# VH-VL binders against Probable Brix domain-containing ribosomal biogenesis protein, part 8

Target 1, 155 residues: Probable Brix domain-containing ribosomal biogenesis protein, of Methanococcoides burtonii (q12zb3)
Amino acid sequence: MLITSSRKPSANTRTMCKYLASFFNCKYMTRGKMGLIDIVSLCENGLLMVVGDYHGSPGSIMFYDSHGVELLSIHLSVFYPDGYKYTPLKALEPSINGDGELFNLLSYYLDIPEGECYYDSKCLIASDDHLEFVYLDNMLFRLNIKNYRKMVMSE

## First folded at step 21 (VH-VL)

Design x4 (from w3 with heavy chain N57S)
Fold by ESMFold2, last read:
Structure x4 (fold): chain C 155 residues (1-155), chain A 122 residues (1-122), chain B 106 residues (1-106)
Amino acid sequence: as target 1 above (155 residues)
Amino acid sequence: QVQLVQSGAEVKKPGSSVKVSCKASGYTFIDYYMHWVRQAPGQGLEWIGYINPAYGSTYYNQKFQDKATITADESTNTAYMELSSLRSEDTAVYYCARSEWDLFPGYYFDYWGQGTLVTVSS
Amino acid sequence: DIQMTQSPSTLSASVGDRVTITCSASSEIDYMHWYQQKPGKAPKLLIYDASHLESGVPARFSGSGSGTEFTLTISSLQPDDFATYYCQQYDSYPWTFGQGTKVEVK
């Protein structure tokens, strides 16, 4: 999986990209002036995640496959816990837990095992209302879901 | 520099269809979603839906999904919206408007077409 | 659907007046914009995310508010500002606009 941002991301968006990359054990690449085709060419058969900067904070997360096909787009706002500051995470294998349509979509596209959250784990707790990123029993941040769109087949 | 130029006004009879075009210039067409928004006389704005021109994928406001068909032609940098089974309440000015691909579609519309008046009367 | 209700629907003002337009959302929202529309023209983005001026918008325009109540203010009305103003929420699908506030010459 490759993680990047919208153009000219804020510090908060950069921090979230770093946390997501550390959480999923993948690479964050700065966007620069690259368009969709350019960024997709750098994906190695993996998922592309784009974190959208909405004037100082992350406001969306969008997923594309290695061919540039739009898979899932999420409109959101962020809850930051006290002391929110990037710290590299151990390279533990993440798991996903939760319920609802968004949980099923993320479980499918992220291809990570479903599992309970333990005090010594990385755990994504997903529902149609929230995505909580938990590391060693502490919430890194929570995404409050406003809307999402899954892939629509066009004929 | 960015321009969205729409086709001219149309007068149609109930039950017919119309296809409105929106030709884009001054930017990379496939790097932006193209939206359609309508404004009936004396009423506010209603969002219809959008297309991702890079792949032809579309999303519609449920109110319009059986009324509107949005397409794009990358080779001519043109988006289209076809309205079917026209009724008098479809009389409105129809606008195209763009939003960037790397944000949730329709976060804001930075450029709009000039509008196309579609009048449906018998 | 989130309903956006503007007040007043029509406002008569003179050049130099301070103009205030309000927008009320039917539920709490985080994202909303203000647009200006002149007769026969497409809407123009003025203010995004309640308080940020779009590039090229004069400093006499300002926006404020949060939750369910939002305000657009023109500190000293100019001849170019006679237009209809719309608020728009970008918080929950489908995206909806207020019914508009027409600012007319007195």
Scores: ipSAE 0.311, ipTM 0.708, lowest interface PAE 3.2, mean pLDDT 87
Fold by OpenDDE, last read:
Structure x4 (fold): chain C 155 residues (1-155), chain A 122 residues (1-122), chain B 106 residues (1-106)
Amino acid sequence: as target 1 above (155 residues)
Amino acid sequence: QVQLVQSGAEVKKPGSSVKVSCKASGYTFIDYYMHWVRQAPGQGLEWIGYINPAYGSTYYNQKFQDKATITADESTNTAYMELSSLRSEDTAVYYCARSEWDLFPGYYFDYWGQGTLVTVSS
Amino acid sequence: DIQMTQSPSTLSASVGDRVTITCSASSEIDYMHWYQQKPGKAPKLLIYDASHLESGVPARFSGSGSGTEFTLTISSLQPDDFATYYCQQYDSYPWTFGQGTKVEVK
């Protein structure tokens, strides 16, 4: 997977991209002036994640396949726990758990194993209302889901 | 400078079809979505659908799913919209409009064509 | 569908006046955009994302609001500002516009 942002992202949006890249053990690419075709050409693992900026904060996540076809777009807001500060994560293999349609879609597209959260793991807890990113039994941040648009059905 | 130039006014009979063109210049055509919006005489604006010219992918307002077909030709930087089974209610000015491709869910139209009047009358 | 209701539908004002147009959404939204349209012309983008001024648009135009209530303000109306104004949202399909507010000469 490759992660990038919308054009002219805020510092907060760039930080989120770095965090997501660290969480999923993938590369963050600075958007610059690149168009969709340019970005997709750099995507080697078949999935592109684009973090959209909204008034200085992350406001959306869009998923594209290796052919530039939109798969899923999520409208969201970010919640940071008290004392939040960006810190690079260890290269642990992430897992996903949860329930609902969004969980099924993300489980399929992210291609990460389903599993419970352990004290020594990176895990994504997914529901139709929230995405919680957990690292070593600590919640890094939560994405509150306002709505989402699915373009392709998961198998 | 960015310009969207549309084809001329059309007068059509009920049941016929019409294809409106929108030629883009002044920017990289495939890096932006092209939308179509209509405005009936003296009325407001209705969004019809859009196309990603880079890949030909489209998305439609359900109201226009069986009415409008949007296409694009990258070699000529031109987007098209075909309206089928025309009725008097389809009489309107039709606009093409540009947007960024990654503005979900807050897409907005930063440049517009001059509009094409399509009149349907017996 | 999300319904957008503008107030007022028609507004009479003079050059130099402060003009305020309101757009009410039937449900909470984050992305509100404003357009200006003159007779026989295509709409023109003024404000995007509720409060961001589009490049090239005069600074006398501003936008504010959140949730279900949004406002477009012209601090000092100029002769070039007599037109119809539309709000637009896309928090859910389909994209919808307000019915328009016509600003005319008093």
Scores: ipSAE 0.513, ipTM 0.858, lowest interface PAE 0.8, mean pLDDT 93
Fold by ESMFold2, fold request of step 22:
Structure x4 (fold): chain C 155 residues (1-155), chain A 122 residues (1-122), chain B 106 residues (1-106)
Amino acid sequence: as target 1 above (155 residues)
Amino acid sequence: QVQLVQSGAEVKKPGSSVKVSCKASGYTFIDYYMHWVRQAPGQGLEWIGYINPAYGSTYYNQKFQDKATITADESTNTAYMELSSLRSEDTAVYYCARSEWDLFPGYYFDYWGQGTLVTVSS
Amino acid sequence: DIQMTQSPSTLSASVGDRVTITCSASSEIDYMHWYQQKPGKAPKLLIYDASHLESGVPARFSGSGSGTEFTLTISSLQPDDFATYYCQQYDSYPWTFGQGTKVEVK
């Protein structure tokens, strides 16, 4: 998976990109002036995640496949329990749990194991209202879901 | 310089179809989404849908799902919208408009075509 | 659907006037934009994300607001500013425009 931002990201949006990259053990790439085709060429057959900015904070997360086809886009706001402080995470393998349509979509696209959160883990708890990112049994941040759009699969 | 040049005005009979074109220049066509928007005489604007011309994927306003078909031809940098089963209420100016691909949910249209008047009368 | 309602529908003004146009959403939204349209021409983007001026837009234009109430302001009206102005929301499908506000010569 490759993580980047929309153009002209705020510092808070860049921080979210770093957190997500650290959580999922994947690469964050600075956006610059690259277009869709340029960025897709760098995904190496992996998922593309783009973090969008809203008034100086993360406001959306968009998923594309390795060919640039839209998969899932999420309109959101961010809650940090301890404010916007980034700390690199250990390279633990994340798991996902939860319920609802968004959980099923993320479980499918992220292709990470389903499982309960445990004391020494990275855990994404997903529902249609919230995405909670838990590290070592502490919530790093929560994404409050405003709405989402999924690609209607014809096949 | 970015330009979107649309096909000329059309006068059509009820029940027929029309295909409006939008030729893009001055940018990398497959790096941007192309939207279609209509404006009935003396009325405001209505969003119809968009296409990702790199892959041909489309997304429509449900109101227009059975009325409009959006396509693109990468080899000619041209987007198309076909309107079927035309009725008098389809009389409007139809615009193509460009957006960045990664603006969800806040897409905005930075360049517009000049508009194509489609008149449906018997 | 989120309905966008503009007021006034028509506004008569003179060169040099300060004009304000309001846009009301039927539910709270984060993303809204303003477009300018002159007769026989395509709309042009003025302001995105409620308050950010598009490149090349004169500084006399400004936007403000949040939630359900938004305002477009022209601090000193110029001859080139007589036009119809539209707001647009992008928070919820289908994406909708306001009905327009025509700014015309007094």
Scores: ipSAE 0.446, ipTM 0.777, lowest interface PAE 2.5, mean pLDDT 88
Fold by ESMFold2, last read:
Structure x4 (fold): chain C 155 residues (1-155), chain A 122 residues (1-122), chain B 106 residues (1-106)
Amino acid sequence: as target 1 above (155 residues)
Amino acid sequence: QVQLVQSGAEVKKPGSSVKVSCKASGYTFIDYYMHWVRQAPGQGLEWIGYINPAYGSTYYNQKFQDKATITADESTNTAYMELSSLRSEDTAVYYCARSEWDLFPGYYFDYWGQGTLVTVSS
Amino acid sequence: DIQMTQSPSTLSASVGDRVTITCSASSEIDYMHWYQQKPGKAPKLLIYDASHLESGVPARFSGSGSGTEFTLTISSLQPDDFATYYCQQYDSYPWTFGQGTKVEVK
C-alpha cells in the first residue's frame, strides 16, 4: 500500500499520513505536483491511499487500486484523545475488527487479518460510524465517519 | 484562466432527451472531477452527480440516477450530461462544476460553467 | 439527508446596511459553504468551511457558526451585493443546499 496526500498538505495532514504509514507498515510518499496517473504508476500492484487536506486538517481518505480505479472514498473528521502526541510505531502486524459495511470493505481492500485487539498489537476497529486505531491497547486516534462512497459495479 | 463553457439553451418536448456539454480549458482535465448541478426557475440548487474523467467512473444522487447519464471525452476535454424521458419538472438551468480528485467528491466547487437552460414544454 | 434551512427567504436592504443571513442544519455538521448567485449567472463561492473567505471576496463578507447554526454577514452592503445567497453542507451525502436568501434593494 502507498500513502500520499492531496496537494499542499498541512502539517496536520502530513502527520496523519506518517501515522497511517507507521500503523500499516507502508510507505508515505510526498505528493509534489504529481497527478492521479503519475502517482498510480508508482503503486505497482498495491493499494493507493490518499489523505485529503481540508483547510489544515485531514478530512478524507480515498482508496484507489494500482490501475487508478476508485475503490472507496471516506469523508471524515479526526478525534484525538487527551494527551495525544505522535510517536513512530513499532512494526507490528495490524489486524482489523468490527462490523458493518465499512468494516467489510476495509477488511477486503486492506487485506489484513481479522482478529481481536490484544495488548501487544495494532488493531483497527471499524464500523460505519468510526475507525479506531489502537496500538498496544491505547487508542491513538479515531476517525469519525461522515460519509463514504464505494465503487458500484454494473450488472 | 480556468474556464468551463457549456452548450446553448435547449427547448425540448416531453418524453425526449437532451445532452448538455461542458468544455473545460485552462487546467489538466483528468485531474478534476466534473459535477452537474441544476436550478429550477426561481428555485435553489440540486446536486445531480459527478464523473472522474480520468477513468469514466460516475456517481449519482439517487434522485437522478434514472434521469441523468454523465460522460466525459478526454480528447476534447468535454463532459456531458444526458437527461432522458424529459418532463416539465426537468425545466431548469443545468451547471457543470469541478472539484479536486484527491478530496471527497463535491466537497469544493471552485469553478462553474455559465449554465444551460433546458426548457421542456409541449 | 441533512436539511439546510435558511432565513430569511427574502431580505430588503439599503446600501450600507449590515445584513445577516442564517442557515440551520438538521444535524451537527463540520463542513458547509456559502455561495452568492446573481441573476443569469452561475453561483460563486464566497466562504468555505463556515468562516474562510474565498480568494477575491471582499472583506465585508464574513461567516461564523458551528454545529447546527451558521451565519453569513455583510458588514456594509454594497450595490454589488444584491444577489441570492445559498448555504451548502458537505458533511453527509447527498450534499444539500439551503433554499436561498434573496437580498434585494429596499
Scores: ipSAE 0.266, ipTM 0.684, lowest interface PAE 3.8, mean pLDDT 86

Design x4 (from w3 with heavy chain N57S)
Fold by ESMFold2, last read:
Structure x4 (fold): chain C 155 residues (1-155), chain A 122 residues (1-122), chain B 106 residues (1-106)
Amino acid sequence: as target 1 above (155 residues)
Amino acid sequence: QVQLVQSGAEVKKPGSSVKVSCKASGYTFIDYYMHWVRQAPGQGLEWIGYINPAYGSTYYNQKFQDKATITADESTNTAYMELSSLRSEDTAVYYCARSEWDLFPGYYFDYWGQGTLVTVSS
Amino acid sequence: DIQMTQSPSTLSASVGDRVTITCSASSEIDYMHWYQQKPGKAPKLLIYDASHLESGVPARFSGSGSGTEFTLTISSLQPDDFATYYCQQYDSYPWTFGQGTKVEVK
């Protein structure tokens, strides 16, 4: 998976991109002036995640396949715990836990195993209202879901 | 420079249809969602829906689901909106507006077309 | 649908006046914008995310508020500022606009 941002990301958006990359054991790449086709060419048959910066904070997470097809779009706001700053994470394999449609979509597209959240793990707790990123039983951040759309091809 | 140029005003009879165009220039067409927004005379703004020109995928305000059909033609950098079964309450100025591909559709509209007046009268 | 209610509907003002327009949302929102519209023209984005000026917008414009209560302020009204102003929520589909506030010459 490759993680990038919208253009000119804020510090909070860059921090979240770094946390997501560390959480999922993947690469964060600076967007620059590249368009969709340019960025997708760098994904090497993997998933593309784009974190959208809404002046000072992440406001969306968009998923594309290696051909640039939109798979899932999430509109959100962020809850930051006290002391929010990037710290590198161990390369533990993440798991997903939760329920609802968004949980099922993320479980499928991220291709990570379903599992309980243990004290010594990386765990994404997903529902249609929240995405909570937990590392060693501590919340890194929580995403409050405003809207999400799975993409359907038009006839 | 970025421009969105819409087709001219239309006068239509109730029950007919109309197709409004929005021709884009000065940017990479498939890198932006194209939205449609209407404004009835003396009224505020209503969001109709959008298209992703790269794939033709659309999303509509439920109010307009059976009224509007949004399409795009990448070869001409043009988005279209067709309104069907026109009624007098569909009389409005219709605007196209864009939002960037790497943000959730409609975060904000940085460029708008000049508007197309559609008048429905018997 | 999230309803956006503006107050007042019409405001008469003179050049140099401080103008305040309010917008109330029917539920808590994190994202809202202000647009300016001149007669016969398309709306222009003025303030995004409640308080951030779009590039090229004069510093006399400001926005504030959170939750359900938002305010647009023009610190010293200029002739170019006679227009209709709309708030828009960008929190939940469908995107909805306030009914508008017309700022007209006194």
Scores: ipSAE 0.382, ipTM 0.749, lowest interface PAE 3.0, mean pLDDT 88
Fold by ESMFold2, fold request of step 22:
Structure x4 (fold): chain C 155 residues (1-155), chain A 122 residues (1-122), chain B 106 residues (1-106)
Amino acid sequence: as target 1 above (155 residues)
Amino acid sequence: QVQLVQSGAEVKKPGSSVKVSCKASGYTFIDYYMHWVRQAPGQGLEWIGYINPAYGSTYYNQKFQDKATITADESTNTAYMELSSLRSEDTAVYYCARSEWDLFPGYYFDYWGQGTLVTVSS
Amino acid sequence: DIQMTQSPSTLSASVGDRVTITCSASSEIDYMHWYQQKPGKAPKLLIYDASHLESGVPARFSGSGSGTEFTLTISSLQPDDFATYYCQQYDSYPWTFGQGTKVEVK
């Protein structure tokens, strides 16, 4: 999976990208002037995640496949825990837990195993209202879901 | 210089169809979503839906799901919206409007077409 | 759908007046815009994210509010400001607009 941002991202959006990249053990790439086709050509058959900057804060997460087809778009706001600052995470394999349609979509597209959240893990807790990113029993941040749209998946 | 140029005004009978075009220039067409928004005379704006021109994928406001069909032709940098089964309440100015691909579709519309008046009269 | 209700629907004012337009959302929202539209023209983004002026917008325009109540203020109305103003939410699809507030010369 490759993670990038909208153009001219704020510090908060860059920090979010770095946390997501560290959480999912993947690369964050700044994209400068590259458009969709250019970025997709760098994904090497992987998923593309784009974090949208909305005037100083992350406001969306978009998923594209390796051909640039839009898979899932999430409109959101962010809850930052006190002392929010990027710290590199151990390369633990993440798991997902939760319920609802968004949980099922993310479990499918991210292709990460469903599992309980343990003290020594990376755990994405997903519902239609929240995405909580938990590392070693501490919340890194929470995404409050405003809306999401999925594209029709191929049968 | 970004421009969105729409086709001319149309006068239609109830039950007929109309296809409005929006020709884009001054940017990479497939790097932006194209939205359609309508405005009935003396009334507010209604969002109809959008297309990702790179792949032809669309999303619609449920109100317009069976009314509007949005398409795009990358070779001519043109987006289209076809309205079917026209009724008098479909009389409105129809705008195309652009939004960036790397933000949630429709976060804001940075460029708009000049509008196309579609009049449906019996 | 999130309903956006503007008040007033029409406002008569003179050059130099302080003008206030309100927009109420049917549920709590984090994201909304204000647009200005002149007759025969497409809407123009005026204020984004409730309070931030779009580039090139005069400083006499300001926006405020949070939750369900939002306000557009013109501190000293100019001749160019006679137009219709719309709020728009982008918190949840479908994107919805207020019905508009026409500011006309008294």
Scores: ipSAE 0.302, ipTM 0.702, lowest interface PAE 3.5, mean pLDDT 87
Fold by OpenDDE, fold request of step 22:
Structure x4 (fold): chain C 155 residues (1-155), chain A 122 residues (1-122), chain B 106 residues (1-106)
Amino acid sequence: as target 1 above (155 residues)
Amino acid sequence: QVQLVQSGAEVKKPGSSVKVSCKASGYTFIDYYMHWVRQAPGQGLEWIGYINPAYGSTYYNQKFQDKATITADESTNTAYMELSSLRSEDTAVYYCARSEWDLFPGYYFDYWGQGTLVTVSS
Amino acid sequence: DIQMTQSPSTLSASVGDRVTITCSASSEIDYMHWYQQKPGKAPKLLIYDASHLESGVPARFSGSGSGTEFTLTISSLQPDDFATYYCQQYDSYPWTFGQGTKVEVK
């Protein structure tokens, strides 16, 4: 997977991209002035995740395949727990758990195994209302889902 | 300079079809979505749908899913909209408009074509 | 669908006047845009994301608001500003426009 942002991302949005890249053990590419084709060309066979900026904060996540086809777009807001400080995460293999349509879609597109959250794990808890990113039994941040657009059906 | 130039006015009979074109210049055509918006005489604006010219993928307002077909030709930097089974209610000025592709959910149109009047009358 | 209601529908003003146009959404939205349209011309983007001034648009234009209430303000109306203004939400499909506000000469 490749992670990038919308154009002219805020510091908060860039930080989120780094969080996500560290969580999923993938690359974060600075968006610059690159267009869709430019970005997609950097994504070989994986998923492209674009974090959209909204008034200085992450406001959306869009998923594209390696051909530039939009798969899923999520309108969201971010919640950070008190006292959280960014720290690079260990290169653990992330897992996902939860329920609902968004869980099924993310499980499929992200291609990460289903599993419970343990004290020594990276764990994504997914529902139609929120996504919780957990690292070593601590929540890094929560994405509150306002709505999402499903462009294709999961196989 | 970004420009969107549309085809000329059309007069059509009910039941017929019409295809409007929108030629883009002054920017990389495949890096932006092309939208279509209509405006009935003396009325407001209605969004019809858009196309991603880079891939050809489209997304429509459900109201127009059976009415409009949007296509694009990268070789000529031209977007098209075909309206089928025309009725008098389809009489309107139709606009093409550009947007960036990654503005979800807050897309906005930064450049517009000059509009194409389609008149449906018996 | 989200309905956008502008007020007033018609506004008579003079050059130099402060003009305020309101747009009410039937549901809470995050993304609101404003367009200007003159007779026989295509709409022109003025404000995006409620408060961001589009490049090339005069500074006398400004936008504000959140939730369900948004406003477009012209601090000092100029002759070139007599036109119809539209608000638009892009928060939910289908994207919808207000009915328009015509700013005319008093």
Scores: ipSAE 0.560, ipTM 0.870, lowest interface PAE 0.7, mean pLDDT 93
Fold by OpenDDE, fold request of step 22:
Structure x4 (fold): chain C 155 residues (1-155), chain A 122 residues (1-122), chain B 106 residues (1-106)
Amino acid sequence: as target 1 above (155 residues)
Amino acid sequence: QVQLVQSGAEVKKPGSSVKVSCKASGYTFIDYYMHWVRQAPGQGLEWIGYINPAYGSTYYNQKFQDKATITADESTNTAYMELSSLRSEDTAVYYCARSEWDLFPGYYFDYWGQGTLVTVSS
Amino acid sequence: DIQMTQSPSTLSASVGDRVTITCSASSEIDYMHWYQQKPGKAPKLLIYDASHLESGVPARFSGSGSGTEFTLTISSLQPDDFATYYCQQYDSYPWTFGQGTKVEVK
């Protein structure tokens, strides 16, 4: 997966991109003035994640396939726990657990295994209301889901 | 200068179809979404759907899912909207409008076509 | 669908007046857009993301609001400003517009 942002991302949005890149063991690419076609051409493993900036904060996540087709777009707000400090994550394989349609979609598109959260793990807890990113039994951040648009169904 | 030029007014019978065109110029056609919006006489605005001309992907207002078909031709920088099974209620001015592609969910229309009046009358 | 209700539907004002148009959403939304439309013309973008002035739009136009209440303000109405104004929400599909506010000469 390749992760990038919308144009002119805020520091918060860039930080989120780095968090997500570290969490999913993926590359974060600075957007610059690149168009969609240019970006997807750099997506080697077939999934593009675009983090949208909204008034200085992450406001959305959009997923595109290797053909530039939009798969899923999520309208969200971010919550950081008090006292949280960014720390590089170990290159652990992330897992996902949860329930709901968004869980199913993300499980399918992200292609990460389902599994419970353990003390020594990277774990995404997904529901239709929020996405919790957990690292070593600590929540890194939570994405509160306001809405989402699915373009295709999971198979 | 960005311009969206639409095809001329149409008068159609109920049950027929109409295809409206929107030719874009002054910008990279494939870098922006093209939306369609209608406005019935003396009424407000309704969003119909959009197309990503780069890949041909579309998204519709469910209200118009069976009414409108949006297409695009990159070679001519032209977007199209076909309306089928026309009824009197479909009488409206139809606009094409441009937006950036990465504004989800907050797309806004920065440039508009001049509008195409479609009149459905028996 | 999210319903957008503008207030008032019609507004009579004079040149130089401060004009405020309100848009109320049936559900909480983050931001919205404002358009101006003159008779026989296509809508024109004025404000995007609730408060951002579109390039080329006079500074007398401004937008504010959050949650379910948003406002478009014209600090000093000019002859060129007599038109119908529309708000648009984008938090959920389908995108919906307000019914419009016609600003006419008093």
Scores: ipSAE 0.538, ipTM 0.866, lowest interface PAE 0.8, mean pLDDT 93

